# VH-VL binders against q9h9l3, part 210

Target 1, 176 residues: q9h9l3
Amino acid sequence: PRKMVAIDCEMVGTGPKGHVSSLARCSIVNYNGDVLYDEYILPPCHIVDYRTRWSGIRKQHMVNATPFKIARGQILKILTGKIVVGHAIHNDFKALQYFHPKSLTRDTSHIPPLNRKADCPENATMSLKHLTKKLLNRDIQVGKSGHSSVEDAQATMELYKLVEVEWEEHLARNPP

## First folded at step 10 (VH-VL)

Design Q14 (framework fv_amlenetug)
Fold by ESMFold2-Fast, scan of step 10:
Structure Q14 (fold): chain C 176 residues (1-176), chain A 120 residues (1-120), chain B 108 residues (1-108)
Amino acid sequence: as target 1 above (176 residues)
Amino acid sequence: EVQLLESGGGLVQTGGSLRLSCAASGFTFSNYAMTWVRQAPGKGLEWVSSISYSGEYTDYADSVKGRFTISRDNSQNTLYLQMNSLRAEDTAVYYCAKVRYYGSGSFDYWGQGTLVTVSS
Amino acid sequence: EIVLTQSPGTLSLSPGERATLSCRASQSVSDNYLAWYQQKPGQAPRLLIYGASTRATGIPDRFSGSGSGTDFTLTISRLEPEDFAVYYCQQYYSRPLTFGQGTKVEIK
C-alpha cells in the first residue's frame, strides 16, 4: 500500500492587481496528523496582496522564508508516489506548478459521501471550515488573523479518514 | 565546511559608527536568509536583524531600528551590519547566523562572533 | 512581543542525572515555532531542537523537546560532562524574534 499525506497551502496575490495566487506557505502532515513539512515560502514575483485575513501571511514572514524553487523541490520529494489529500487541492497544485496523478489525489471538496454525511448536497462544494464543524464538531480558521495551514491540513486528513474505506473501494471499482 | 566568519568589531566611542562583515563559505549563501544576534557581556542572546535570501525583506529589533542597516552581497557571499549612532548598550559580541530551512526561523550555523565595545 | 521566561535560572546537578528545563511564553507560540540552543563559555550557540521537538542534525538522543502553546520543556535524560552549559529557548512564531534569558546547567 501507498503512504498518505495531507497538504494545505497559503497563497498571496502577485501579478496584475494581485490576482495571481502564489505559494507563500505549505504544510504537509502524515496519516496521524504529525507535521512533515511547514515552511513560509518567498514567491519569485513581487507580492501585491498578502491576503492576510485568509492566508495569515504578513511581510514579516517573508524575511526568513524559503525561496520558491527550493521549497518546491522539498515539497515534491514528499508528495511523489504518495496519496495526497487536500481540500480544493487543484489550487495547491496550481500554486506549486505541479501535476499530481489523479489516481493518487483525494479532494475532500469533491467526495460525495463526505457531503452526504454532513447533510449537504452531494454536488455542492463545501468549505473546509463547514465540513470540519459538521463532521468533527471542531471550529477551525477562527478569528481574523488568518488561517493555520497546519490546522487545515490536519482537519483535512481527519475528514478523509471518515470516508477512507468506502471511497477507496469506490475508486478501486471506478478508477479515475 | 559550513563556515561563518565575522569581522569589523572593535572599540568605538558613543555616537560613532562601525560596519560588521560576515564571510560565508561551505553552502550556497544566496539561497538562505541570514541573521545578526548579539550578546552583551554576561547576558543572554538578543536578536538584532534579519534579511531574506534576496535582500528584499529586512527586519530589525526596535532597539536598533533607524540606527542599524542589514545588507548582503550575494556575489561575494558576505553579510553586513552597518551600525550608526552607537550607544553603550550596543556593547556585545555580534554573531551572524544562517537560517535553517526545515524549521525556518531557527539558526543552524553561527559564526564565532566579533566584539563591539562602545565607550565614552 | 512574546516574552520567554526560563526556569530555573540555575540547575545544579551531577553527571548521570536527568535535567528538565522550562520555557514559558507570555502568549501562545503557535505551530510549535520554538527552538532550543546550547552555549558553552567562549563559544557560539549550537542548535539542539527546532519545531519544539525535532532534534537538529548530530544532536544526541538524550536531548528531547516537548510542549506546545505557552509551556515548553527541554529534557536531557542522562547528563554527560559535556552537557554543562547555558541553554536558551527561542520563538520564531511572532516578530520580533525573542530568546529566553537562559538556564545555566552547572555541575553540583
Scores: ipSAE 0.589, ipTM 0.845, lowest interface PAE 1.7, mean pLDDT 92

Design Q15 (framework fv_amlenetug)
Fold by ESMFold2-Fast, scan of step 10:
Structure Q15 (fold): chain C 176 residues (1-176), chain A 120 residues (1-120), chain B 108 residues (1-108)
Amino acid sequence: as target 1 above (176 residues)
Amino acid sequence: EVQLLESGGGLVQTGGSLRLSCAASGFTFSNYAMTWVRQAPGKGLEWVSSISYSGEYTDYADSVKGRFTISRDNSQNTLYLQMNSLRAEDTAVYYCAKVRYYGSGSFDYWGQGTLVTVSS
Amino acid sequence: EIVLTQSPGTLSLSPGERATLSCRASQSVSDNYLAWYQQKPGQAPRLLIYGASTRATGIPDRFSGSGSGTDFTLTISRLEPEDFAVYYCQQYYSNPLTFGQGTKVEIK
């Protein structure tokens, strides 16, 4: 059995009209929910839109932030060779400018049994907030301070653990 | 070995100006955020100002906003604190400190400090 | 701003005894963004703990940090002569960055 981690990233808007999503925070937790990594990250491009309502990122967080190139190296060292769990994880990998093997990737926004347990259409993309409330009876992303990527990564790992046995068996029979 | 050496402290009159320097060695200075923390005689630590690795982002304690300016010269591995309109309550030992990775916002290395005395 | 209150102000102990230092925050310090420093007379502070419980490089295992939310503790098991110093907690969750007022651990 391979080691498993969960990841959640916060992005800010860079580039023309703030349209590009650039990494500004990354949190990684282990199977038990212990934090392995949690850093604010300064994008190499000028930040046009902090997207604070959702990201929780403010200009003050950029002062002590780790440079993107350094943070990326640290993060990839943690992710390499592990099963990585995330929610809509393609956005996180895009922000990291990283390709993780599909066979080692688990996306809780695309696991049919998880949606089924939540009484949702099995192929719909449900929000992390909705699945966490329905299946764990826990409210996340509460308030106006923005999201906590630590909280989101922890919730994502707990959601995956609900279907881990069933989903790993499915993947063994139907390799990606 | 990481080393931070402050200089520029001294006696200055109320309303005067002073510039502190911190010479860094033993690490890639241009990759780390840096900070100034002060300590008044017989008192505790007080954060003063921080600057990002590139110098693009800065932040200040409310007590020094508009009077102090933090800056850095990555080509010389030097951090600066320009202090204007000095007040008696600015009397303190001023430390420069390096922000760590893995716990950014905590400070893993500190200089020896330089004493600034503001008197009338 | 988050105000950090340390207690006791002074802790008088003998070598070999356990020291327990408290740091209470006026608001929740989320994500365990809390550090502990040691400072000896005439010297710069030394980082002991960051992330509430992670020891900094070179720090002996007799130093441990614990706690979350508003209540944090630094424990020094079996004080050594070199451990008599002032200890400060610091939060780096919310700006401005703030320190506690310090706890002096002195020889009895």
Scores: ipSAE 0.717, ipTM 0.890, lowest interface PAE 1.3, mean pLDDT 92

Design Q16 (framework fv_amlenetug)
Fold by ESMFold2-Fast, scan of step 10:
Structure Q16 (fold): chain C 176 residues (1-176), chain A 120 residues (1-120), chain B 108 residues (1-108)
Amino acid sequence: as target 1 above (176 residues)
Amino acid sequence: EVQLLESGGGLVQTGGSLRLSCAASGFTFSNYAMTWVRQAPGKGLEWVSSISYSGEYTDYADSVKGRFTISRDNSQNTLYLQMNSLRAEDTAVYYCAKVRYYGSGSFDYWGQGTLVTVSS
Amino acid sequence: EIVLTQSPGTLSLSPGERATLSCRASQSVSDNYLAWYQQKPGQAPRLLIYGASTRATGIPDRFSGSGSGTDFTLTISRLEPEDFAVYYCQQYYSDPLTFGQGTKVEIK
C-alpha cells in the first residue's frame, strides 16, 4: 500500500529585494502526526528577508542549518512514491525545486468537500488557520513570532483525514 | 506530445568549444529539472549534468566539472550545454532528457540526440 | 560512486521466451531509487521502470522490475519482436548518477 505524509515548509526571501522564496525549514509528519523530518535549511543564496512574522526563522536558526542540497536530498527521499498532503503545496514543491506527481498530491487548499464541511465556497482558497479553527476547533499560527511548520503539517494531515475516504474515492473515479 | 529536440552538435578540435541546445515542447518546461546524458560510440550511457526547474541549482559529473556549463531559458523552453576545453573523450551523442520527478532522478523523455565529435 | 554491473552481457532468446536481466550495485541503492531503460539501435533510451518496480506510463505489463538493496532484476515475461534491444539500469540514490554497462537482448 502507498504511505501518506504531510509537509509544510517555511521560506525566507533571497535574491533582489528578497522577492525570491527560498526553503529555510521543512517539517514532514506521517499519517498519525509523528515527525519524520524537521530541519532548518540554509539557502545557497544570501538571505535578504527572514520574513520572521510568518516563517518563525531568525538568523540564529541559520548558523548550523542543513545546506539546501543535503536537506533537499533527505526530503525527496521521504516524499518519493508517497501520497503527499500539504496546504497550497505548490509553494512547498517550488521551494524544494521538485515536481511531485499530481496523482499522489493532495492540496487541502483545493479540496471542495473540505471547504464544504467548513461552510466555505467550494472554489475558494481558504487559509490553513481558518480551516483548522472551523473544522478542528484549534487555533494555530498564533502570535507574531512566526508559524510552527510541525504544527501546520500536523493540522494539514488531520484536515485531510476528515475527507480522505470521500476524496480518494473521487480521485479513483476522476483521475487528475 | 512531449518533444525534446537537440541541436548544435558537430566536429570540433581538441581544446575547442561547442554549445548544444534542446528545444522542449508538450509539457510545462519551467516545472521540471532537465539533464544531459551522453553516449560514446558503441558504449553505454553517462550522466553529464542536471539543472533544477528554476535554473538556480546545477550538478555536474566530475569528468566535465569546470569545462561544461548547463543553463536554461524558461521563457523560450530551451536547455543549453556550453562545452569548453573539449577532449577526445567527450566524443559522444548528447541527449537532452526530462527528469521525471525528484530533482536528479529517472528520465521519462529523451531527445533524439546530437553527435559531438572531438578530434585531435 | 555506486557501480552498477549488469549480467549477462548478452542474452540470446526467441520471441515468446522469458528474459531475466540482472543489475548488481557495488553498495546499497536505498529507497529503491533504480530505473531501467530500453534502447534500440539509433534511438534514444526509453524509460521502462522507476523506483525499482513501478512501470512508466505506456509500458506494457510484460515488463516488471523487482529487487532491493544491491540486487535488482528486470523481467520481460514473453518477448515480443520489438523487445530485442539493449537494456540499462540506473541508480539515482547517490551522486553521481550512474548507469550499468547494458545487457543486449538479441534474437537467436
Scores: ipSAE 0.007, ipTM 0.479, lowest interface PAE 14.6, mean pLDDT 87

Design Q17 (framework fv_amlenetug)
Fold by ESMFold2-Fast, scan of step 10:
Structure Q17 (fold): chain C 176 residues (1-176), chain A 120 residues (1-120), chain B 108 residues (1-108)
Amino acid sequence: as target 1 above (176 residues)
Amino acid sequence: EVQLLESGGGLVQTGGSLRLSCAASGFTFSNYAMTWVRQAPGKGLEWVSSISYSGEYTDYADSVKGRFTISRDNSQNTLYLQMNSLRAEDTAVYYCAKVRYYGSGSFDYWGQGTLVTVSS
Amino acid sequence: EIVLTQSPGTLSLSPGERATLSCRASQSVSDNYLAWYQQKPGQAPRLLIYGASTRATGIPDRFSGSGSGTDFTLTISRLEPEDFAVYYCQQYYSEPLTFGQGTKVEIK
């Protein structure tokens, strides 16, 4: 694999009224967009709400799903020491109960040059769907069957590549 | 069920061209890297070329660089290999294969292969 | 490039016996990015093992992979008639991707 990867996680609702977000799928792609990891993950708590419209998770996906503790270990092995790209990536790291160094984290929801290329205010938080449509002419997260975390991770990597050179130079001059 | 079906092989003269196709079904084709692997009659396996899920990145074996071009059409779930300036040593069964989960990865599904014979 | 050398070139055994196939790399294959394939005459290769030791879906438990670094082994604990085939190892740690030359497992 490359030094840089992109990640996207899907969460289901657990706990009272399904208000707790628990990891149920994780996809990781390399710099070229090739899938390094894509597994359904079994939360330790009872699933109250699959949130299928957004997550794409159904009860059948929990059959043979990898238990959270094991999946977490596999995922962290891939992420450790690499530049990790994501969109609103703090949510993914929270679901993984993981801290990734800020110096190695790239969040496409908080990259001013990317918003500028999309004709959006530089400090606004734009959705992955909006940025992908504006900059890549690609529709993602279509329909009511849920999102593909592989598709989202791939789109996120491609968006980052549009600003990679200028943003890496900015970070070198302005370390986080 | 996952299926990969190659076509386009045949007899061609040295210096000629052929275009191979691989029709994919049973998985989300656009999410995976794809590869071509060949096998000369009675010989072992040789990796030829790989293409990323989007088609943006391609890699080639040194023996085919500058002569072969790998490409894909995600809307048609089809992988291609354009072979130019063919040589006798390109004679082989050409397999289309799906990359599993690692970048340049192992290949979890293979097509039946299509025979390319290059002669004078 | 990483060169993979398989030994023996031909392994002659009877059904019911154990087969042990070796694959040695010219340099370390890190992260256990090594796979094993089976090929029967007239057929495409079939993935048996990936990650050096993980059996692919649908592969019988008589097949097992082991090893790390430069020395890898495929073991077939009890040969069935359908197991007489050519076996290839493959590394996917570094480009270009490379295969071993193959080991033919044939009936004695």
Scores: ipSAE 0.006, ipTM 0.522, lowest interface PAE 13.0, mean pLDDT 87

Design Q18 (framework fv_amlenetug)
Fold by ESMFold2-Fast, scan of step 10:
Structure Q18 (fold): chain C 176 residues (1-176), chain A 120 residues (1-120), chain B 108 residues (1-108)
Amino acid sequence: as target 1 above (176 residues)
Amino acid sequence: EVQLLESGGGLVQTGGSLRLSCAASGFTFSNYAMTWVRQAPGKGLEWVSSISYSGEYTDYADSVKGRFTISRDNSQNTLYLQMNSLRAEDTAVYYCAKVRYYGSGSFDYWGQGTLVTVSS
Amino acid sequence: EIVLTQSPGTLSLSPGERATLSCRASQSVSDNYLAWYQQKPGQAPRLLIYGASTRATGIPDRFSGSGSGTDFTLTISRLEPEDFAVYYCQQYYSTPLTFGQGTKVEIK
């Protein structure tokens, strides 16, 4: 067992003009892609914009959703002490109002060898959809009905596994 | 010990009204979404309505939409179902159920149910 | 709405035997948002499994759930006398929330 998980969160718009991103769904998978956590989350502030085309979240999902305070506690209990993999993961941590140690964080949007394998500039920030298509020959985030955070977390873990040995060796020699 | 106790069921004529109550104890009621599920005599389970922990969000089965209203009083730890314009097909045992977090939309605790019989 | 079809309608077995119950969905139940319940005559349902394969608190490990997409299974590895009951699957992926029609596990 790697003691490694992958996370993907969906955010909705709250606050003035819906410009604040608030957590509304979180999915966490283990090394093999099995789901450890997947819940709709009700923000403490009024939802102005569901951002459904990207988030996949609709008003119906809020009825049985877990309150933010409770969901945050559950999620943090899973993440604490583990290597956490994500894509542009700082957005997820910001929505969770959580700081995860940099030494235990792996961001697939900032791993130069992964971009190299995808024939992309090493220091560019590439989308999860693009990297998944290029490296796994798989289409994710298909259509206009929104993303599946489970699908995104699973893809993120699979992408990391392509460079895991190389990147862990790099981090051992060049600690963050 | 988590307990849910339904009340308010009984005999009513078509077109009539009833209000069901569910008294909750043994957990922080205000932190959980709640649901009503019914079961017609000798039949299976049918979801009726759900309400968010705060009461802000509600949802209904199409068969009851516009006739039933779910509500809650977090200060009294009580869930309600106001049933109007009752039909014969609304005859069922009505269960109050608590939503489980870690599998939201599944129900980890249920009351014993209250029977509603609608007849002409 | 997602229609859940359970089979068989009735399963006649003896204590000690393995029970395998099927639940098929008319559309994909994404993210494994599927639960299983047990109901005995005159009693409220009891949650057994959620997330297609996760046992609820206090449920014996002879109960297991598996499957994904449109095809789900509840397995009872070795029937005990108290396991003879009606079993329902339920999806919570899309509204309206729906239940299967039930499978009755009865003594042969």
Scores: ipSAE 0.558, ipTM 0.847, lowest interface PAE 2.1, mean pLDDT 92

Design Q19 (framework fv_amlenetug)
Fold by ESMFold2-Fast, scan of step 10:
Structure Q19 (fold): chain C 176 residues (1-176), chain A 120 residues (1-120), chain B 108 residues (1-108)
Amino acid sequence: as target 1 above (176 residues)
Amino acid sequence: EVQLLESGGGLVQTGGSLRLSCAASGFTFSNYAMTWVRQAPGKGLEWVSSISYSGEYTDYADSVKGRFTISRDNSQNTLYLQMNSLRAEDTAVYYCAKVRYYGSGSFDYWGQGTLVTVSS
Amino acid sequence: EIVLTQSPGTLSLSPGERATLSCRASQSVSDNYLAWYQQKPGQAPRLLIYGASTRATGIPDRFSGSGSGTDFTLTISRLEPEDFAVYYCQQYYSQPLTFGQGTKVEIK
């Protein structure tokens, strides 16, 4: 039985000179970090720039990739009605062309108590890599071969769990 | 409902060529990646080649790279495998299979298989 | 390359018994990247499980999949006569896509 999930997406470059960000992978994990969804996604537009250094995506991943429309349907079925945790999650929702209720959204890049625990300014937007190193003493996004959206989603859930009680109480008193 | 019907197999000489076809029905063919998997007599399954739903992206097992070409005709709901420079070790039943999404790379429907026998 | 090793090679059991089939990977596979197939003589393979533990459409609930990392299991809780077949695991985490060598479940 699930109530809360964490999501992380990878984007590739489409459009003129690869300047448009299109969804190319999505990973969703449950509260305990178990993978619920992890699929490569084929954008409807031609991929100009794989952005492999950051996305970890290569041409070989596109062969069996799920078409965007189908992947979106699968992902929305998992997210609907659940508390969704992400880091700079507006980028993921934009890539999914999806609106998730603010009352059920938790963005670890905009949780003041989390920044405070990391000795960072409360209103600053800190990277997932920095917060994970400071608070979990773990290095993620290591090397030059690209990020793992599974690893990022798992780290995001663990970061949220550090402030869950405090932040849920705050949200109950100050509804979005 | 969902059906994959293969054809084109047969006896061929070493160095020869064959083209396999797979006629799909009962689903929106243009929405799914497709795959060829083979099985040598008395042996296990071996992935051969895959093609994206649009036909833009393809991939091949190292053993067939440069010799086999996968393609599709979405207007005719048909998958193809062009096999060139055939070797004795290519002898196998060739299955056409549909990729399942939400588990991309697993195959939810398979054709009946078509036997390709390569002899010298 | 991820090599999948299935064990045992042959399981000799009677109808009504539980069958437990193992699939071990040479390197870690995520739970979403493993499938199980059943193949009867002269027939195409049939998808049983995908995502390590999700039953495919139409598959009886006596079939279940479990496991993570490098160790995966297919369990048939109560063998029916039609379940005597060869079973293959398959990973789709890493290129090339690979299958195990198969486990034959035969009548004792």
Scores: ipSAE 0.490, ipTM 0.802, lowest interface PAE 2.4, mean pLDDT 91

Design Q2 (framework fv_amlenetug)
Fold by ESMFold2-Fast, scan of step 10:
Structure Q2 (fold): chain C 176 residues (1-176), chain A 120 residues (1-120), chain B 108 residues (1-108)
Amino acid sequence: as target 1 above (176 residues)
Amino acid sequence: EVQLLESGGGLVQTGGSLRLSCAASGFTFSNYAMTWVRQAPGKGLEWVSSISYRGEYTDYADSVKGRFTISRDNSQNTLYLQMNSLRAEDTAVYYCAKVRYYGSGSFDYWGQGTLVTVSS
Amino acid sequence: EIVLTQSPGTLSLSPGERATLSCRASQSVSDNYLAWYQQKPGQAPRLLIYGASTRATGIPDRFSGSGSGTDFTLTISRLEPEDFAVYYCQQYYSSPLTFGQGTKVEIK
């Protein structure tokens, strides 16, 4: 069987007015929720906006952070050939400057059966926080000091596991 | 394979200055954050200062802030700690340590240490 | 500042016995950003565990780490003569980085 991991990234603002999203933290967990990777990452460009309310990133985290080029290589080595689960995962892949095969990608923000189980419209993009509360009765992203990408990656894997059997069958019948 | 060699320690008077050096070999120094950790005689470990891989970000323990300056020269694979306004409580063995990948903020390799003794 | 308190201060045990060392944090150490080090007299510390439970390269499997939040444990399942040393926990979740005061594992 093909191995599965879940990923969640935190981005900071770089470029004009801080509008470019640059990778500043990445967490990857295995099927059981064990952490395979969790590093603060130093962007090659000057950080204009830490976006701390959401990212949890502060200037102190940059001191011991892994250089972007090194972190990217480490992360891609873990992701290559695996089924990668994420929430709004296109943002993570964009920050990594990486193209993962669509057939091996699972986005919990775009799985209609998952929304159905949460009593949400099948075509709506629901937040990770909302789906986790509704389906796992667990509060994540609590407070105003920023999110834990480890917590988010773990929640994302658990959400996918709720629909894994039916969604893998759907994908086998309707390959992307 | 990885080696860190501290130097520059010695006896110094209260209020004096000293510069410690750490020569790194066996790894790509310019790709890693580095740190200084000290240990007073018979006491435990105390983090002193850390510096990012290009030297653009630094952090210091409150006890040394404003007196110590961490810096690095990636062309010479050397880490420095400039110590000014030294106090008796700065007496310690000073270790140079490499920040690891996969658990950044923990330290996978340490030098042998260099003793700094501050007396009046 | 997160204060780490280790207990006991000294463990007196014989080779072959199991050692259990505790590290308690004054605040939650989120994401398991906790490491353990071993230090022998006259030597630099050696990294044993990082991420609360992951063994560093070359560390024997008799060493294991566990715990989360404020309570962490280092276990040495079967003490070897070379394991008698001082052990330190360290958090790297928030600045300033802090170490516990150490637990000495000594021969009974």
Scores: ipSAE 0.747, ipTM 0.892, lowest interface PAE 0.9, mean pLDDT 93
Fold by OpenDDE, second read of step 11:
Structure Q2 (fold): chain C 176 residues (1-176), chain A 120 residues (1-120), chain B 108 residues (1-108)
Amino acid sequence: as target 1 above (176 residues)
Amino acid sequence: EVQLLESGGGLVQTGGSLRLSCAASGFTFSNYAMTWVRQAPGKGLEWVSSISYRGEYTDYADSVKGRFTISRDNSQNTLYLQMNSLRAEDTAVYYCAKVRYYGSGSFDYWGQGTLVTVSS
Amino acid sequence: EIVLTQSPGTLSLSPGERATLSCRASQSVSDNYLAWYQQKPGQAPRLLIYGASTRATGIPDRFSGSGSGTDFTLTISRLEPEDFAVYYCQQYYSSPLTFGQGTKVEIK
């Protein structure tokens, strides 16, 4: 079986009104939850909105942050050839300006068996926080300090493990 | 081989100014954040200031904020620290250090330092 | 700021012995943004560990870092004569960047 990793990214706002989401932190964990990558990342454009309440990113984090081009190269090297698990992962890939094969992508925000297990509508988009609380009895994204991308990546991986067998079988019968 | 060479240290009177330089070689200077760390005689390490790879972002310890200015010239592979309104407590060996790609905020290469002595 | 307190202040050991150095943070150092440095007299510091547990390039495997949250540890499994020095921990999770006050490992 292919190696599996989970990814979570934090974004800041760039552009005229800060509406462009730019990668500012990326965390990647392996199947066991071990951190493979965790770096602050410096966007190529000026940051207009740090979105600190959600992202946890502050101006000081950008001083020693890894340039986007370098970080992207490092991240892609890790992701290449692996099954990548994420929550609403299209946002992460968009921020990375990267396309990962659909057949190797797992989005926990779009796994009906996962929602069913959490007593949620199968076709609804549930938050990572909600699913984590319901299925893992764990509180994430608490407080006002912003999200922890490592914590979120780990939670995402653990959630996926709950439905891995069933979902992988489904995908095998219904390849994307 | 990565090399960092500090210069500009010396004796200066209280209230005086001094400009430190750090010449970098052996790596793509413009790709890395840089930092100054100082060490008073017989004391521990103290972070002074950091600057992003393009110089767009800077940060300072409260002890030097408003008095010190970090800058860089990527075309010359040189890091600078302008120190104004120097105080006796600024006396220290000042190290230039390179920030690592992984573990941003840790320093994988250091210069040998330059001594700054502030006297009344 | 995050204050890092190292213990003990001085550790007296013989070559071949195991050294355990502690670094305690006044608040959680999230995501293990913690580094360890070695400094010998008259020399610049040298990076040993980053990310709490990752050895820097060229660092012998007798050095190891562990811990999370507020408690971190540097372990030297078997002290070599060249390992007697001062060791500093440093957090880079939040500004201002801060160092511990150092632990001196001296020969007994």
Scores: ipSAE 0.118, ipTM 0.710, lowest interface PAE 2.6, mean pLDDT 93

